# Designs tried in a protein design chat: VHH binders against q9y6x5. Part 144

Target 1, 379 residues: q9y6x5
Amino acid sequence: LPPKLLLVSFDGFRADYLKNYEFPHLQNFIKEGVLVEHVKNVFITKTFPNHYSIVTGLYEESHGIVANSMYDAVTKKHFSDSNDKDPFWWNEAVPIWVTNQLQENRSSAAAMWPGTDVPIHDTISSYFMNYNSSVSFEERLNNITMWLNNSNPPVTFATLYWEEPDASGHKYGPEDKENMSRVLKKIDDLIGDLVQRLKMLGLWENLNVIITSDHGMTQCSQDRLINLDSCIDHSYYTLIDLSPVAAILPKINRTEVYNKLKNCSPHMNVYLKEDIPNRFYYQHNDRIQPIILVADEGWTIVLNESSQKLGDHGYDNSLPSMHPFLAAHGPAFHKGYKHSTINIVDIYPMMCHILGLKPHPNNGTFGHTKCLLVDQWCI

## First folded at step 7 (VHH)

Design w26 (framework vhh_7uia_1)
Fold by ESMFold2-Fast, scan of step 7:
Structure w26 (fold): chain B 379 residues (1-379), chain A 123 residues (1-123)
Amino acid sequence: as target 1 above (379 residues)
Amino acid sequence: QLQLVETGGGLVKPGGSLRLSCVVSGFTFSSYAMAWVRQAPGKELEWVSSISGSGGSTYYEDSVKGRFTISTDNAKNTLYLQMSSLKPEDTAVYYCARAEYKYSGEWEGFDYWGQGTQVTVSS
């Protein structure tokens, strides 16, 4: 029987939530599986970029989804994270569901993972749901499990995306222990429901399940705002993305815009594109703007207004607050193994190995995930 | 023009019933998920119920499940919330909302809102 994999994302699930809250269902999952305590995501630490990095194994400059709001200077196209389904934005990489469908006589299924409702290289997930935040976790799970059991060719790769705890992290902030405790308990209950459903359907023993996330969350405040309008008049530039990484397209000389911005706030770094730190791997793409502003952790860039956000992400990917975790269970994985850290780009070649797929060239290193797998040896 | 107009609120005694209506215009009603969201005095917005664009799937907050029923009439471009066994805790301004199509950072979760209709459960 071909190997099967279900990839589950809980958006904005900060790694250290696992140490500060109780997760009885997730803990039972990990006890018979593996846990990676920190996943070092890609810069910028936002939803669309990191979800696409998980399924392509590429840095953002390589896969082309460089932010949740983008401008391509060559084609003069604009992208927003609302529901832009133009394949142009997604075609700089080949996600794993496309590879799964093209290399093997197999199907893919998707419940809301970013990009799965878009034809990429003329290939859309065999089964998919158009993004709709009002659709319950239960309905997404029901569709995924139905497709895993009742498809021909068989579904061997399935994805499931859930908006929490990101939505509540933004609304309450990660330091709101009372509200976050309630939200995280609900997520743990959903994990329990997932495992129970897979057991009842006879899928649990033969299905590989990965539970992960795209980024973490940090506390913000109305006392930590950077007013961009106090730095520079909006007649000098076009704003492509705002916070916490601002993407600036100059309308005048780039050096003049840079000089107006560079000393505006002690809580923001200002980079000309060629000066963006190499460690970010955020430079070589036409969708990365000529000037990038990076706010310090917990600071919000605004346009002469207050912010409603009590939590945010997008910050420097070296910050532990931006890191998610990865837990996995199934025939491919060891039982009761704990690993400290992997890079988010390492997930893709590991998943290709589990599914028997030849990975496209990628930035991941298979060696980093070998200790998780029963058919491999560590170091 | 995009319009969501709520009616049907009012004062009702505990254990009573009310039916809220939301008439929509300016978009294809059956193509969007629709929701009811409420706000009690001094509290944050609380999602109450949603219905899928096809009108087939309904979802409820745990505290209202079994007491409230969400439904649509596509011919009338109208969303309903039938509320029964009302409790003082249900006192709030009730908003009709169209679901936003966003992946992350959905603070509101919804892109268009009605003006709201007041429901007061008291003797």
Scores: ipSAE 0.005, ipTM 0.223, lowest interface PAE 11.2, mean pLDDT 88

Design w27 (framework vhh_7uia_1)
Fold by ESMFold2-Fast, scan of step 7:
Structure w27 (fold): chain B 379 residues (1-379), chain A 123 residues (1-123)
Amino acid sequence: as target 1 above (379 residues)
Amino acid sequence: QLQLVETGGGLVKPGGSLRLSCVVSGFTFSSYAMAWVRQAPGKELEWVSSISGSGGSTYYEDSVKGRFTISTDNAKNTLYLQMSSLKPEDTAVYYCARAEYKYGSEWSVFDIWGQGTQVTVSS
């Protein structure tokens, strides 16, 4: 009888796709649930940072996953894809599955959500799958539903991650209506499969399900490139991250590097760390480099090369193209309610409330999600 | 000096197998994700497969799933691509490259490339 929650992420699902394409299965899900039309994500608008913000309720400077590629100036450690299993990178926050297992002595289950295959504060998800992109959505769903039905202590929090439509968004760009229509139709069919399996297994009526995403996607072009090599020689700096937010570690005087970069392109803002806009909440962490370059929407930073990607993300989080949506269904949620916007950090305290968990200190505001929930009075 | 050297290419018949190797020098690849990228004559570069430096996470393009296996030997600082059930459309120059992003579609930049090794599947 304990409350149960399944959190599903479709990577790179731009909110505006809901207006431009038909989603019959998702629409049926929303009809008896809730829809948040825009979720304002955290800066930078990248996969690892935003997935960790969803499950911690923290800005990137607070949870420590500040990019998909990082360097820690204090410890001299490098974070790349190969280092994502080092708990050091993930230990600046406590994700909800850890809280779920430690506060209530309940189990958690994970199908490839970022961080779930890492022991964080000496606690790993009770059931998990090591990341492997070759594993089908159906196999991930079969494992999650098996664990939801057949676990002691009971699985009360489960996560499921899927790489699309982000993969196709990068490959084709979000403006390729023919290819994106095909991809989004497949995703809608997967949502139909998810609902059908939950109904067949007797889980549907008593399970809270959230479908969301980490960011959106914007169109890029070979006509919108910023060639960093035209402005500064590689011998002057170490490149920690490139595009669309470049993280620069100077090998010479910081001011000299800044002066070489500040006039490099009219389509890129160059910030000394202390000058990064406060609204980004992207300053107070040793993993944020001394100089940050921020490309304008649709512009790609390159090193004497062409870019093969037709879509990208990572841009300013005020851009609607960077925003995902949130849809939810279950006993905790109203039926047929539409809400305009929430912050991505607001998802964590809402999920803690649904599960009866005491949230760790976080940047979310429970009041922002109050109107979605049946046990709350909407003001 | 950062360098990647590919070997193991050659001529094979359809249905055959080859194993490509990439020896890296100038960095420890266990600190980076590594990728195989191919270019067929007159075509654009196509990403084939990636692996985390720890070997714990692997990724494949749909056309090669079940036929190709990517692996690493961290002690030898070497990346491998085991190719089976080869098809004429697999004919390409294969490059190993250092990859920037892990999660599937977010491969935006390969910042270090090898010289390439030719794979030809005759029909």
Scores: ipSAE 0.000, ipTM 0.304, lowest interface PAE 13.7, mean pLDDT 88

Design w28 (framework vhh_7uia_1)
Fold by ESMFold2-Fast, scan of step 7:
Structure w28 (fold): chain B 379 residues (1-379), chain A 123 residues (1-123)
Amino acid sequence: as target 1 above (379 residues)
Amino acid sequence: QLQLVETGGGLVKPGGSLRLSCVVSGFTFSSYAMAWVRQAPGKELEWVSSISGSGGSTYYEDSVKGRFTISTDNAKNTLYLQMSSLKPEDTAVYYCARAEYSFGSTWEPMDVWGQGTQVTVSS
């Protein structure tokens, strides 16, 4: 029987929510599995970039999904809601579901994971759902478990994506204990439903399950705004992405735009592309714009306006508030083991090992995840 | 001054049509997703539809899919909701709201709201 793995993402699940709220179902999952307390994600700490890093093991500059809104100056293409299906954007890397299907004559299944409804290197997930935010968690779970039990060739890799707690994190902010408590309780109930469904279908004992997220969330405020319009006229640049990392495409001399922006606010850093800190691994891609603005944690970049958004992400990946966690259960994993920190790019080579796949060259380090696995020496 | 002004509500019979308009001022319209949210008497707020800042992606609550169409006119800074085949259960106050672009979210963070426009579906 080939090994099987289900990868589940709850978007925007900040690691320290586990310490500030009660998760009875998730804690039962962790008790008989493993917990990584912090996962250091890639910069920028946004949904599409980090979801693609999880399944490729690559930094954003290498896999090409460098933001949720992108512009490619060479081809003049724009990435947005209306242009997310063009394989051009996704073809700079090979995600694990493609490798799974091509190396071993196995099937992959996907419920809404970013990129799984796009043919990448002429290969689309064997079973998938076209992205539709209106589809319930229960319907996604029903499809994924049906495919795990009733496929030929067998589904050995499956993904499941859910939009919360990110949407509520933005609306209420992570410091709103009343609203976040309600939201996180609902998510814990969904985890309970997931485990119960897998047990009822006879999948639980032989399936490896990873529960993780792409980023965290930090508190924002009307008192922490950076007004870009007060420093530079709109006629001097095209805005490709706004907040908290602004991507600026100059319409005039780049140095002149840089000089207008560099003293705009004490609460953001302004970088020429070649001056972006090496630790971000966010420089070597045509989709990264000539000038990047990086707001300090909790600050929002605006265009001569107020923002009522109470939570956001995209900030420096060294910030603990930007970190998700990873929990896992199954035959590949130890029971009751806690680990402090891994890099989000380390998840890919670990998953390849569990599935018996040869990883494509990647930025992850398999050694960082060895202590989680029953078949590895970690001390 | 940021402002959203809804118009186009009114009384209509079941099976009828209405077009709601929301004129926005004080912000860069195309930089934000826009949404329609409704509240029926004695019920919670319900998200109805969203449109991306580019206007290329539209999202609908299941009960309105195929009956309602969301659109924008960036030159006029106006958001529209074309409603057809109206049912008594569509009776609500309809609000337009600004949301930041969030890829894949069913409930965008709404940070600027209009005052609302009443839609009543009754024979």
Scores: ipSAE 0.000, ipTM 0.181, lowest interface PAE 17.7, mean pLDDT 87

Design w29 (framework vhh_7uia_1)
Fold by ESMFold2-Fast, scan of step 7:
Structure w29 (fold): chain B 379 residues (1-379), chain A 123 residues (1-123)
Amino acid sequence: as target 1 above (379 residues)
Amino acid sequence: QLQLVETGGGLVKPGGSLRLSCVVSGFTFSSYAMAWVRQAPGKELEWVSSISGSGGSTYYEDSVKGRFTISTDNAKNTLYLQMSSLKPEDTAVYYCARLEYKTGSEWSPFDPWGQGTQVTVSS
């Protein structure tokens, strides 16, 4: 039988939540599988960029989804919200569901993963759901498990996305133990439901399941605001993205805008595009603006107004608070193995290996994940 | 030793067609993505089209979409570019290349291996 893989994302699941809260269902999953304690995500540490990096193995500058809000200076197009279905934004890479369908002539299935409701290189998942945040986890799970069990050609790759704990992390902040405990318990119960349903349908023993996330969350405060209006007048630039990484498109000379911004706040770094640190891998794409501002952890960039966010992400990807985890279970994975760190771009070549697919050129290193896999030599 | 040999170029009138071929040796052809790149006189190398090692995924520069088709025959270690509706702007030396990631959102050839094949579109 061909290998099968289900990739599950709980948005904004900070890695150290695993150490600060009880997850009986997730711990039972890990006990018979593998755990990667920290996944070093790509910069900027936001939802669309990191979800696309997971399924392409590419840094944001390579796959083209460089933020949740984007502007392309060559074509003059704007990516204005999470429902943008223009293939233009997604066509700079080939995600694994496309490769799975084209190389192996097998089916892919998707429940809400970013990009899966967009035809990419004229290919869309064989089974998919149009993005709608109001659709329950249970309905998404019902569709995915039905498609995994009842499809011809067989579904060999499936994705499942859930918006929590990110939405609650923003609303309450990660330090609100009362509210976060309630939210995280519900997520653990959903993991329990997932495992139980896979067992009931006879899928559990032969299915590879990865549970991961795109980023973490850090505590914000009304005492940690950077008012951009105190630095520069709005007439000098167009704002493409605001916080915690501001994307600035100058309306006047770039050097003049840079000079107005560079000394504005001790809690923000200001970069000309060519001076963005190489370690970010965030420079070589037309959608990266001429000037970016990077707020320090826990600081929010605002336009002469307060922020209602008590938690946020998007910060420097070296910060442990920005890191998610990865847990996996199935015939491809060792049992009871714990690994410290991988890069988020390493997930793609690992998944290609599990599915027997030839990966497109990517920024991941298969060697970083081989200790997780039963068919690999780890010494 | 790595070797790439391009053939199939020539002089054609606007609206004409040509098929370019590239025979490769010295590496496992199906293990690499391959590309066609072109260079007009006095200009830098320009990427035209790419294909995955399996032949299942193809990519095109916007100006050639719908006019050019890239394909491979892995059993013959051969890369093809079928060009139709040729324009004077397509005049260049065409090189095939093994693709390696160099920067950001692009794959760039590491050396155009071979002498290339000249395509001239004129009346």
Scores: ipSAE 0.000, ipTM 0.107, lowest interface PAE 22.8, mean pLDDT 87

Design w3 (framework vhh_7uia_1)
Fold by ESMFold2-Fast, scan of step 7:
Structure w3 (fold): chain B 379 residues (1-379), chain A 123 residues (1-123)
Amino acid sequence: as target 1 above (379 residues)
Amino acid sequence: QLQLVETGGGLVKPGGSLRLSCVVSGFTFSSYAMAWVRQAPGKELEWVSSISGSGGSTYYEDSVKGRFTISTDNAKNTLYLQMSSLKPEDTAVYYCARAEYTVGSEWSPFDYWGQGTQVTVSS
């Protein structure tokens, strides 16, 4: 039977939640598979950018989804929500489901992974669901497993996205142990349901399953606000994105805007685009604005207002609080192996290898994930 | 200038239905995400539901999934919240709010709020 892969994302699942809470179903999954304790995501550590990096193996400056809110100065287009179906935003890269469908007689299936309802290079997943957060995990799982078992050409790559624990992380903050314990227990129960459904349908032993996430979460506070209105008048710039990474499009001389911002707060760094640290790989794209503000961990940039968020992400990708984990099980993976760290861009070439696909040029390094795989030699 | 005006609140019995409306003026409705946020007596603000600027992506708090439906009518510049199977726990002041974007459960800070409309679920 052809190799099959199901890629599952639980949005905002911070890696150290695994150490601070009990996950009996996830631990059973890991016992029979592999765990990567930390995945170093791409900057900025936001949902859309990192979900697209997982499936393309590219840094944000290369795949073009550089934020959850974007502006392209050349075309004058705005991207401000997850349902933007304009292929313009997504066409700077080729995600794995497109490659999967184009290289052989194969189908792809999607339950709400970001970008899967957009025709990218004139190709959309063979089976997909329009985004609706009210659709249960069970309904998403039922559709994915039906498509994995009953498709022609066969579905060999499937994706499943779930909004928690990100929504609760924002609402309660990651330090709210009582509420986070309840939310994370529900997620563990969903993982149990996933495994049981796959076993019941005879898929479990022959399907490769990856469970991962796009980023972590850090605690925010009303005591840690940066009021941008105290630094600069709104008439000097257009705000493209606000917090914790602000994207500033100057209406006057760029140097004058920079000078008003550069010493306004000890808790944010102000960068001219060409001065953005090389380690972020966040410079070479027209959708990255002329001035970028980066708040320190747990600080929120506001416009003379209080912040509603008790938890947030988007911060420096070197911060452990921003890192997700990766767990995997299936015929391609070792059993009971733990690995410390990979880069999020490394997931794409690993998935291409498992599926027998030729990867598009990417920023990942296959060598970083080879120790997870049974058909590879690890030094 | 910028205005968000809520209507449709009232007293309803458990199991009943209400439709809240928020009429928006002073900005391009489709360029912003919109949300409903509620505050029950003696409790903090609780996010209920959001809709993307295109109207295609919707997001809900777990306790309201399957019971509440958020929608927009761009021609009328109006945001709706259709509430069904109402419970005493849904008793709150409901606020319409604007955000620059909504992606998944993520949103920019709310920059404009309506005055709120009271929903009371009581027998």
Scores: ipSAE 0.000, ipTM 0.483, lowest interface PAE 11.4, mean pLDDT 89

